VH-VL binders against Arf-GAP with Rho-GAP domain, ANK repeat and PH domain-containing protein 1 (ARAP1). Designs and how they scored, part 7

Target 1, 186 residues: Arf-GAP with Rho-GAP domain, ANK repeat and PH domain-containing protein 1 (ARAP1), of Homo sapiens (Human) (q96p48r954to1139)
Amino acid sequence: ASMGDTLSEQQLGDSDIPVIVYRCVDYITQCGLTSEGIYRKCGQTSKTQRLLESLRQDARSVHLKEGEQHVDDVSSALKRFLRDLPDGLFTRAQRLTWLEASEIEDEEEKVSRYRELLVRLPPVNRATVKALISHLYCVQCFSDTNQMNVHNLAIVFGPTLFQTDGQDYKAGRVVEDLINHYVVVF

## First folded at step 23 (VH-VL)

Design f1 (from d5 with heavy chain W102Y)
Fold by OpenDDE, look of step 23:
Structure f1 (fold): chain C 186 residues (1-186), chain A 120 residues (1-120), chain B 107 residues (1-107)
Amino acid sequence: as target 1 above (186 residues)
Amino acid sequence: QVQLQESGPGLVKPSQTLSLTCSFSGFSLSTYGMGVGWIRQPSGKGLEWLAHIYWDDDKYYNPSLKSRLTISKDTSKNQVSLKITSVTAADTAVYFCAHRGYLTGYFDYWGQGTLVTVSS
Amino acid sequence: DIQMTQSTSSLSASVGDRVTITCRASQSIRSSLNWYQQKPGKAVKLLIYYASSLESGVPSRFSGSGSGTDYTLTISSLQQEDFATYFCQQDYRLPYTFGQGTKLEIK
């Protein structure tokens, strides 16, 4: 496992999305959308570690199988991968501007600001953010079943994506905004 | 070169426990990503996956037979064992062991199989 | 469980023929389909994995295609050594399941 790999250094798919992200998101979309507490529940540490190491080693060679890989292990691997990005998904340089954008009261202005900030991201990061938020939007569509509404997902992914300890509520706000305004932001 | 070889009792009485052993070479179950599975084939029928085990002792069983199956490994001997309890005539089959990669997820190397007949 | 169906249990062909064997899954398996060759007294051989990837060492006359629920193994020009039983197998979901097999016999 390499903690020092940047997002752009990962094995990339055709859409500039890291294969590791695609593998996890794809699997969870197939097997985990109705799983109660998806992304909130932790996988088994050993299984998550094993999977993450394998994905980091060669994501293209990893094929996840329903019933063999638990969705919570896969979701945990994805979160850990995103959390451990050296520069973060939103980049260190732009992190504060994202958080500040969440404080904009006017919704139209806020959406416009998020669009501007997305353009500032490297292509791989932008593509990955779009893919992830799209996936989370899909996940929350099943909130009646999986108990993961937009707010709950934001609580989980805010600290993950902005690499905070959960003390900065603005991180969650950004994620919440992106999910809620997915259609107009992306 | 990967090689696998199954061994079994040949004949087992009903209600007894069937013990099978897979001896392999060309890889080690101490190596990350390595696994071994068991598949059986009744005469004139298709193949049935039974169980497989990985290097880290992670085990998976066919749900239809889970209560009767026990898979284990002896890394030092390059062996994987399968036990089937309370056997019946329905368990008469050729039993295969095969190499399985954790990452690849398919059975790429197989043994020749060993016939096990359940009869009184 | 996902059921795998090979509609043809037995097929007769001659050397040089183009042979097609079909396999259908009871639900979409998203190309998680493998093909195996079985000969009496020999170890089962993996031919194709992930629906269309040729296993190392397997002759190029073998090819796999398909998506969703329907998959095909093709032998472009049948050779004498290709007379055997062929099985499809899904590894999309546990329990992994196999087709009943298609025996390719010499005409």
Scores: ipSAE 0.833, ipTM 0.915, lowest interface PAE 0.7, mean pLDDT 96
Fold by OpenDDE, look of step 24:
Structure f1 (fold): chain C 186 residues (1-186), chain A 120 residues (1-120), chain B 107 residues (1-107)
Amino acid sequence: as target 1 above (186 residues)
Amino acid sequence: QVQLQESGPGLVKPSQTLSLTCSFSGFSLSTYGMGVGWIRQPSGKGLEWLAHIYWDDDKYYNPSLKSRLTISKDTSKNQVSLKITSVTAADTAVYFCAHRGYLTGYFDYWGQGTLVTVSS
Amino acid sequence: DIQMTQSTSSLSASVGDRVTITCRASQSIRSSLNWYQQKPGKAVKLLIYYASSLESGVPSRFSGSGSGTDYTLTISSLQQEDFATYFCQQDYRLPYTFGQGTKLEIK
């Protein structure tokens, strides 16, 4: 798999969120919140690929249609995009500090540390993290239907966002913490 | 310039299969993002989407007619075909084919349509 | 299915008039609305896509507006060639559906 451009080089919306992220999150919010196994199920490889290529080429011109683009293809495209970021969503420079923060036992101290780390992120990264975590918080609100609780989402997005291939459990912990403490962290 | 032209039998008997062909130029269904759809219009009525097909053979059908519809493409001939089985008088209409871009979500170029009458 | 309703089936106007045609969806379609022009014996023509984007080659006297469930096609100054039937179409969800059409006739 080829790596994409940096996050800041993407087409950006008004809130410094890449349009590609917004398009995917928006569609899944509309069509996929109650989809069983959302973000855990894989889309069709060819469908995901052509969607991702189109979004990378010109996200502003892409209009997803309910019933024509399957939510699993869209979710897979989003995950691949995030996974393939050259510097990662949390940046290479700050990656270890995020993972270390997850080891803080005191919850209040941990939340404070995450707040500090968010400030260190580039504006586009910070905005994107906030948007993504907000979305995941929304997704887990429907866990009774979609079977994707905070833990399940963390298992999926930990490796994706930290590019760890699932070998580092701390990645999942960071995502889990951010979702659980979304209201106070962001 | 994109051009599309529908062709059909003009007259079909009830219970028979209606076969339509769309011949087009100005684009190819070997090109990424290209698609062709079928829309029909009974006399004095509105338009009804039937089906569309993309370059990678991805197909979509109107659920109300899905069991009777088959869409296919011949890329080498720049043609898209539509078959409708078990036709009735309700299938009497002008049938249009139209170009559709993948991910754009509109029919930007249309043929002039071909009238098909279902009658015994 | 999403129902598209054009409350006016026929409208009479004169050359030079400002004309407005309305279209309502049974649910929000988030600006996934296209407008088409149909003349007898001619190919259907795309005028507006995504509620307000003017198709290339379409005169600037045509414009689209609206959001949610309610949308409008406006012809700022009607020309002789504009007498035709106009259809709205939602492209938000399958199956894609059209309005009944509004026939614009000479007064």
Scores: ipSAE 0.830, ipTM 0.914, lowest interface PAE 0.7, mean pLDDT 95
Fold by OpenDDE, fold request of step 25:
Structure f1 (fold): chain C 186 residues (1-186), chain A 120 residues (1-120), chain B 107 residues (1-107)
Amino acid sequence: as target 1 above (186 residues)
Amino acid sequence: QVQLQESGPGLVKPSQTLSLTCSFSGFSLSTYGMGVGWIRQPSGKGLEWLAHIYWDDDKYYNPSLKSRLTISKDTSKNQVSLKITSVTAADTAVYFCAHRGYLTGYFDYWGQGTLVTVSS
Amino acid sequence: DIQMTQSTSSLSASVGDRVTITCRASQSIRSSLNWYQQKPGKAVKLLIYYASSLESGVPSRFSGSGSGTDYTLTISSLQQEDFATYFCQQDYRLPYTFGQGTKLEIK
């Protein structure tokens, strides 16, 4: 897979989740949940690039080894992959509707809106969002140790997933909402 | 055909530095994904991973021996070297080098090994 | 470190026998397990990688299975050239560690 490949063009697992995403999330779940600043800390550029290139070349053949691949390199590779998606994880077509949903004041109405928007995503995107948010929900459960609460994760992944420069606070709000309401949204 | 061959001094005195060289063919450390590692085996005992190095000079060491190990490569000569400082009798072993793929993550081709004895 | 323990340090068998060698990890290694064959004066040979994948060129009589902490190398019909020492190795976490080895001898 090249940098210009869409999410659906990636090697997919049984649950329509790209193998590259699964490999990274799985690895971080195994050895990175209690890592201080996980997803906030940057990996080494060269190692992150090397890993990402390998995953894009053939994710199914890549086997990450605890201690050999630093968790920050893996997390950086995942973020970069998601950021580099041509249409973004929430798709260009639906991006604005997601951001607008974050402005809904009534929590029940907001949750309902997010459910509706999830159904509109392509199957691979929907599966990937669910897997990622589930993972982030798990990460924040260890916030006392890793210092990555819901808000901190949202600051990181908002711009990443919506491909913004960080100026649009709504992107982070969407991610924050999805993590906070993971149980009822998904 | 991938081939590896270890070379060493055969005999080393205690407290000295052991220098080993792995010469290989059939692949190059200028090629993406290629790596070479060192594994040793004391007589009648199991195998112990020591270190490995990749094409991009990324190095990994066994934590128990890290302070005494230095791995390096000479891509132009198709060689990987391992140095072990302050050797003792416990370092007496057969030393193997092996090819390791970054993507595959295992040692698929091995040398025949070279015996190193630490003795006064 | 992850400790790797093989079921036996030595095993006697005859040509044609079905031979099984087990390897246990001190913790789950999630199928990151390789099997090697060692003969005196010869290069160590990779037989199985990722618990059950047969290395290219290795006879089909060799197979690997297992998950979690327990893994097995099986030789369906032992051949004369199979008398050797076999090692399991975990590639799950640094430092990579090996079992103590199982020497397969002729009965």
Scores: ipSAE 0.866, ipTM 0.927, lowest interface PAE 0.6, mean pLDDT 96
Fold by ESMFold2, fold request of step 25:
Structure f1 (fold): chain C 186 residues (1-186), chain A 120 residues (1-120), chain B 107 residues (1-107)
Amino acid sequence: as target 1 above (186 residues)
Amino acid sequence: QVQLQESGPGLVKPSQTLSLTCSFSGFSLSTYGMGVGWIRQPSGKGLEWLAHIYWDDDKYYNPSLKSRLTISKDTSKNQVSLKITSVTAADTAVYFCAHRGYLTGYFDYWGQGTLVTVSS
Amino acid sequence: DIQMTQSTSSLSASVGDRVTITCRASQSIRSSLNWYQQKPGKAVKLLIYYASSLESGVPSRFSGSGSGTDYTLTISSLQQEDFATYFCQQDYRLPYTFGQGTKLEIK
C-alpha cells in the first residue's frame, strides 16, 4: 500500500510535469479563471474523489469536458492530490529550508535563495512547482472577477503544498513570494 | 464483446411520450466509469446528441430538448431508457444508443439504431 | 453551441485513391475531435478519437490530423469497403455536436 503515490511515480508529460497536474491546471486555465472563489471553494466530496480515482488509475486516459466537470471539483482534486503526496511537493528534506527562506528580509537575497532551492529539488518536483506557480500567477491576473489575489491563493496553497494545519504563516509567505516574483525566479 | 440494441415503438402519435430502451451486454452500469448515451438522426440529416447517463447516475441532457428528456438506468437488467415527451414530426428519426466512458468523451460502440416515426 | 462544418457533403473517388475529408469547428476545440463512419443498415463505427488516435481494429490506412479549428480525416488508399458517410464530432464542450457528414461515393 506504500507504492506508486510519489510525484516521481506519476505518469509524466512533457518537461516532467505529472499528467494529473497538467490535466487539472489546463482545465482551470481554460474555463475556471473567472470563477468567483476558484481554489478557495470546495467541490463536492464524492465527485472530487471519483475524479481523483480516475486520474490515479490512468491520468493519460482522462479528458475533462466543459459542462460535465465543475471547476470546483477539478480544483479540489488538484489540491487533494498535492496535499496527499507522501513526501510533499517541496519534499520533507527541504521543507524547513524553504520555510526559513521566507524570513529573509532582503527581497533580492530571498529571491536568489528561492532560485537556489529550486535547483536542489528533484526534476519532477521543480517542474511541477514552476507549472503550478505559473498557473497561480495567471489566476491572480483575473482577481477583479474571481476575487483570488496573491494573498488569497497563498492562504489556500501554503498549507496545501507544505502539508501543514494552516497555522504556519511561513508556508503562505513562500507561495506568495514565488507568485509575486515569478518572472525573476523561473 | 460489447453489444447494444435499441428497442422502440416504431410509430408514435403527436403529443405522446416516446419511450426507448437500450439493452446491452459486454459491460455493466454497476462498473465504475461506464456510461450510455442516446444520439438520433432525422432522415437525410446529421447526428444529434440527446443525453447520456453514467454508472453513478450522473445525467446530462442536450439543452435544446432538456425539458422533454428523461434518461434512466436499470442496472440489474443492463438497460438504459430514454423518454421524450410531447413528440412532434420533428422527432421522427433513427435513434441510437452508444457506450461512453467516464472522462473519455467519445462513443466507441453503437447499436444498429431503431426508426421512430411520429405521424397521425 | 460549437458548430461543426464539413464543407463537402459528397465526394467521389476510386479504389486506390488518397482521400481527405475536412471538418471545421466554430471555435478551438483543442483536438477534442472524433471521426465516425456510417453505412446503411450498420452500427456507426468510431474511427479516430482525440483528432489523431486510431481506434482498435481500424485499418492503418485511416488517419486523423489537425488542431484548433481545422481537422482532416485521410484514407491513404481507398478500399471498396470505405464507401460510407463520415462524421466529425467535437467532445470539448456540451452539447456535443456533429458535422453534417461527408458521403464518400464510388466514381
Scores: ipSAE 0.598, ipTM 0.837, lowest interface PAE 1.5, mean pLDDT 91

Design f5 (from d5 with heavy chain N62S)
Fold by OpenDDE, fold request of step 25:
Structure f5 (fold): chain C 186 residues (1-186), chain A 120 residues (1-120), chain B 107 residues (1-107)
Amino acid sequence: as target 1 above (186 residues)
Amino acid sequence: QVQLQESGPGLVKPSQTLSLTCSFSGFSLSTYGMGVGWIRQPSGKGLEWLAHIYWDDDKYYSPSLKSRLTISKDTSKNQVSLKITSVTAADTAVYFCAHRGWLTGYFDYWGQGTLVTVSS
Amino acid sequence: DIQMTQSTSSLSASVGDRVTITCRASQSIRSSLNWYQQKPGKAVKLLIYYASSLESGVPSRFSGSGSGTDYTLTISSLQQEDFATYFCQQDYRLPYTFGQGTKLEIK
C-alpha cells in the first residue's frame, strides 16, 4: 500500500478491515478513550506525518506501544488517512445519497435507509465504517471524561469522512445518526 | 552491520555521577525510526531497562530512576550518553546499550556491556 | 509495572533434547513478548520477537508461542552452542520489563 491507494488496496486484516485503521483504533481504544478532546485535538505535525507514512508503507510492521506514541498523533494519523481516501469512506458514487438520507424525518425510515446504503458499499468500506462507528460509539461512552460526545465526534468526522470543508452540516448528521443508532443500524 | 560498544569508568564512588557512552556503527540517529536504549544487569540478576532515545531526540526513562537519569545523543559522533547521578552500591551492574526501532519495540542489536562497580 | 516470571531460573538438558522455557506476564501483553539469548563475553542476541517471529539468522530449531499472559520458547533439538541464559521481555507498555532469566546448563 502507498499514499493515494484506495481503501481496498490497503493491507487488510480480519473482517476486511484495513490494518492501518485497526492499528490506530486499537491503540486509541487501549490508551485514548479517556483522553480529553480525543480526535478533536491535533497531534504534532511531524510525528503524525511520520506515523502515517509508516502505516501506509507497511501497517503490519507497525507496533504502537503504550507510553511511546501520543494518542493525538495516532488519532490525527487516522483522520488524515480517512480524509485522504481517493473516493472517501462512503465512496464518491454514494456520497450524496448518504447526505440525503440524513434529512429523513422519520427515525425508523432513516435507520432503514442507512441499512440499505451500507449494503451498497464495497465490503471493505462497509467493514471499515462499522469498525469506525463502533469505536466512536465506545469513545462517546466516556464523554464525561474525554468531553467528546456524539455531536462533537460528528463535527470532527463529518468533514473527514465526507471530505468536505465543514460547511455542509449533513455530513456531521450522518455520522451522528450512525453513532446514535449503531445498535440497530449495524 | 550494526555494532554497539559501551564505555564507562569501571569504578565509581558512592554519590558521584556515572557517565556512560555508547558508540555505534551501521546506523545513524539522523535516520527516521532509529533509537538507542540502555539496559543494565546486576551480577547474577535479570535485565533492567533504563532509558532510550530516538533520532528526533525523544527520550524515555524508567520511572523508578527517572530523577537520576539523563540520556543524550551526539549524532555527529554516533554516540549516545547516559548519566546516572547519586550512585549507590545498587547501581553496580553491567551496562548495555542496544539498538531499538521506534515502531518495533524490541532490542535487536546489543553491545557486549561494560561493568561498573560502585565502591568506596 | 508488568512483572515477567520465567518458569525456572535454571534448567539442565542434554544435546538433542527438546527444551521448553515458559514466561508469564502479570497481565496480558497481547503477544508483545521477545526472547533473548545471553552468553558470557558475547552480546545479547535477539531470538524471537512478537511472541513467535524468528529473528533473521536465528536457527529454525528456535520457536516461540503463546498469547495473553503465557509464552513459551522452544528449542526442538538442543545444540552445544545453545547452552546459555535466556530472557523474556515485554514491550507491551512502558516501562519495559524482563524475566529473571533461565540458565540452560549441560546435564
Scores: ipSAE 0.848, ipTM 0.921, lowest interface PAE 0.7, mean pLDDT 96
Fold by OpenDDE, fold request of step 25:
Structure f5 (fold): chain C 186 residues (1-186), chain A 120 residues (1-120), chain B 107 residues (1-107)
Amino acid sequence: as target 1 above (186 residues)
Amino acid sequence: QVQLQESGPGLVKPSQTLSLTCSFSGFSLSTYGMGVGWIRQPSGKGLEWLAHIYWDDDKYYSPSLKSRLTISKDTSKNQVSLKITSVTAADTAVYFCAHRGWLTGYFDYWGQGTLVTVSS
Amino acid sequence: DIQMTQSTSSLSASVGDRVTITCRASQSIRSSLNWYQQKPGKAVKLLIYYASSLESGVPSRFSGSGSGTDYTLTISSLQQEDFATYFCQQDYRLPYTFGQGTKLEIK
């Protein structure tokens, strides 16, 4: 796997989750959940680049060690990986339908719509979305410590996952909705 | 084949600076993923990690000794150096250098060690 | 810091014996555990990495197992050259720490 490869072309672990995603999420879960500004703070450019390149080359051979990898470097690598996906995590074909779903006013209807849209995603994408949102749900549980509530995480990951660069507020809303309704959506 | 060899003064007086050198072959610190670390072993005691350095000059130190340790590399000479300032009798030990992979995260090749005694 | 404690500092055995050395971490290290062999005047040798992976060139009589906090080095049939000191080491988190060592002596 290398830069520019699709999500499905990545080294895949159990349940079709890319190893690169798992490595990052796992590490942050272990030692980054209470880190102030996790996912908001930027890592050191050189360290982030080194890690990301290594993960893209061979994620299975990368062993992240607490104390050697700063959580912000790992989080930055993950965000960049997700941002750089050729079709985005929600796929180019389905991107607009996700954004439109965020405009549904009725919460039950909106949740139902998200469920339908998840089924339309390729298996690897669906598994990755679930894993990521689950992780973010866990992160926001420590918002009193890390200062990253659902809204703050959505601000970060909306543009990242939908590749909007903040141009469309609906991107953040999708992420916010998925985190808030994680239990019922997934 | 990977080989490492430690060299040091053998004897150092208290409060002085201990300088150690690790000379290695079979790999280069210009190669991605390569690293070298220092580990010491006081007589009759276990091993203690001190520091390690990677090809990109990324350095890590033991928290308890960080203020006294300086690790550096000379890629052209295939050498890694370690300096320990303000030595005391507690720094008497056999000092080892070892190859470390950034990806693998373990010390796979070791030198034979060099004894350093701190005594007045 | 993560403390590593080996089951015993010394062990006596005979050639042909099955030998087991255990190592316990003060917290889970998720199989980030290595075993080393030390002989006087020789370079320390890596035997096992990632708890159970045999290093290249190491005899198959050596094996590692364990998870969480408890790990084991096993020598299925002790040979004369196996009398040495064995160390476990965690590479889960900095600072990396070692067990106190187990000296395997001839009975």
Scores: ipSAE 0.871, ipTM 0.929, lowest interface PAE 0.6, mean pLDDT 96
Fold by OpenDDE, look of step 23:
Structure f5 (fold): chain C 186 residues (1-186), chain A 120 residues (1-120), chain B 107 residues (1-107)
Amino acid sequence: as target 1 above (186 residues)
Amino acid sequence: QVQLQESGPGLVKPSQTLSLTCSFSGFSLSTYGMGVGWIRQPSGKGLEWLAHIYWDDDKYYSPSLKSRLTISKDTSKNQVSLKITSVTAADTAVYFCAHRGWLTGYFDYWGQGTLVTVSS
Amino acid sequence: DIQMTQSTSSLSASVGDRVTITCRASQSIRSSLNWYQQKPGKAVKLLIYYASSLESGVPSRFSGSGSGTDYTLTISSLQQEDFATYFCQQDYRLPYTFGQGTKLEIK
């Protein structure tokens, strides 16, 4: 697999979620939910890079082991994967509409808008967004332990998912909204 | 073709240090993902994982034996060594070394094992 | 630690028989289960990995199945060379642990 592969070109599971995403999310769910600063802390560069390369090459052959792989390496691999998507998780075409949606003041209207935008995503992207946000919702449930509340997660994943340098605060708002309204949006 | 061969003292006295060596071919511990582990088997009993080491010198130990175990590698010689301190009769076993992949987890190639007896 | 239990320590069978060996984990290991074959004086051989994947070079008469805590190794038609001791091993979590083994003997 090439670094230039789109999300839909990845090895897909039964639920249209890339196996690479599933492997990382699954491992972090099992081993990293209570890890302080999960997704904020950086892994070792070499381990993260090699893990990501292996996952891109053949995600189905990668089996992460509790107590052996560092959760920060896995989380860094996942973030890098998502960041490096050529079209982005929310697609280049729809990126601005997502950011604009975050500026809607009425919460009900905003939720409705996010629902509409989700329907516009390709099936693989939609499934992946749902899986990721579901996972992040789970992570923030342990914020008392891992110190990663919704806002902290949004700070991390906003730039990652929208491929920004952190200058656009709307990216974080989208992620924050999706986590906070996970139950009603998805 | 991957091959591994264990070597040891055969006999060790109680309280002494047991030193084992695994010599291998067909792969290198300079290659990403490559690892070697140690497993032992007391007579008539099951297998017990002891430790393993990877290409980047990352090491893992059995929690119950961690204080007595030291694993190391010599990449230039294609060797992995295991030391067990303060041995007792309970350490009498056949000791195996095996190849392990970092992201696979199973032991796909094994040595034939070497018997070590702890006796006064 | 995760305990692996092979309830049958020894099993007698004849050539041509269908043989089943079971392995149970003390908790779910999510298919992170491997099967090994051991013969005296020979290197331990990997047969099945990840519960059901056949290792390269292993005869197709060997198969693995199971999920959660319960797993099975099956030999569809036992051959003379299959008389050996078989071990299951979980690699779901450190420390990795093995079953006590099942010795398959000739009837």
Scores: ipSAE 0.537, ipTM 0.843, lowest interface PAE 1.2, mean pLDDT 94
Fold by ESMFold2, fold request of step 25:
Structure f5 (fold): chain C 186 residues (1-186), chain A 120 residues (1-120), chain B 107 residues (1-107)
Amino acid sequence: as target 1 above (186 residues)
Amino acid sequence: QVQLQESGPGLVKPSQTLSLTCSFSGFSLSTYGMGVGWIRQPSGKGLEWLAHIYWDDDKYYSPSLKSRLTISKDTSKNQVSLKITSVTAADTAVYFCAHRGWLTGYFDYWGQGTLVTVSS
Amino acid sequence: DIQMTQSTSSLSASVGDRVTITCRASQSIRSSLNWYQQKPGKAVKLLIYYASSLESGVPSRFSGSGSGTDYTLTISSLQQEDFATYFCQQDYRLPYTFGQGTKLEIK
């Protein structure tokens, strides 16, 4: 629906992350970090759709209950929200520039370029990227249990965030680079 | 104006199946997000959640009782039923049904309860 | 399972008193806590949800507070109709669990 399907429609303030992102990340942080295949596994289609509809309508009124909402349904709702963003998380205007940055051979130059690109994003997009990458860094810290290392997460989130069909290695490379260099980029 | 009312057998013999019905008005389980739960209270003791069911037929059961519980709904009659198999004296309690919203939670409207005694 | 403890099983008070009832969870329930009032022969009544939100139609003398593991229900000026048993309930994780109750009796 038109209500709540953009990053800015999900904000409470200019520098706040979208409420739907906060709700999903918070729930997965509390009860999903040790779930095998988190983010790789798909939730049930109808349950994911119902959850996403409620979150878009009024994410502030949604209270996720451990044992009622499956973590895969929540993770799928988050991925679907990000995939369906009209302009994408990295914006159409900057998409190719982000992908080209991933091919820079010098690692220090590449990191510097990512910092520059982050500054150019709209504030809500930048806050969302930081929150999401911070969360994915935390997810990979549990990779011995959940089986989702940096590379596995990049395979999932590259296509999701750049809205591709999954055959573009550059999208995954951007996500992988941001997670690997989290401390120095953010 | 939401109202719920429990009905049950009053007295059940050990090893039999206890059947309870919640009849309600003021809402329908055809409505998105509506749910009904069952809570019981043994005499002089606290409240124990047993099960709940949502409009989309998703069902949740107390893990310690799950093998003995069956919850179901009849949307056209505005009724929710609970069956408890193989009852013992420990199942003697007042049984309540209550409304619950999906994703909002809490039990905002309750019936007055029905006493069920398990005795031979 | 999350255990809910109401350390006081009964409490005596007079009309006009300020009364505080406490509830502790065995782990953080992140303010997913409800308070209920029970009187004999009457339907159980929801008073407070999400730790501090007052249910519609509940008198403003009732309030809830707390976070994490520690929660309180306060009645600012006790009235005759408030003598009842009060239960807390966590609504964070299945199975949903209740405290054993605090019976508020006339002194």
Scores: ipSAE 0.675, ipTM 0.858, lowest interface PAE 1.2, mean pLDDT 91

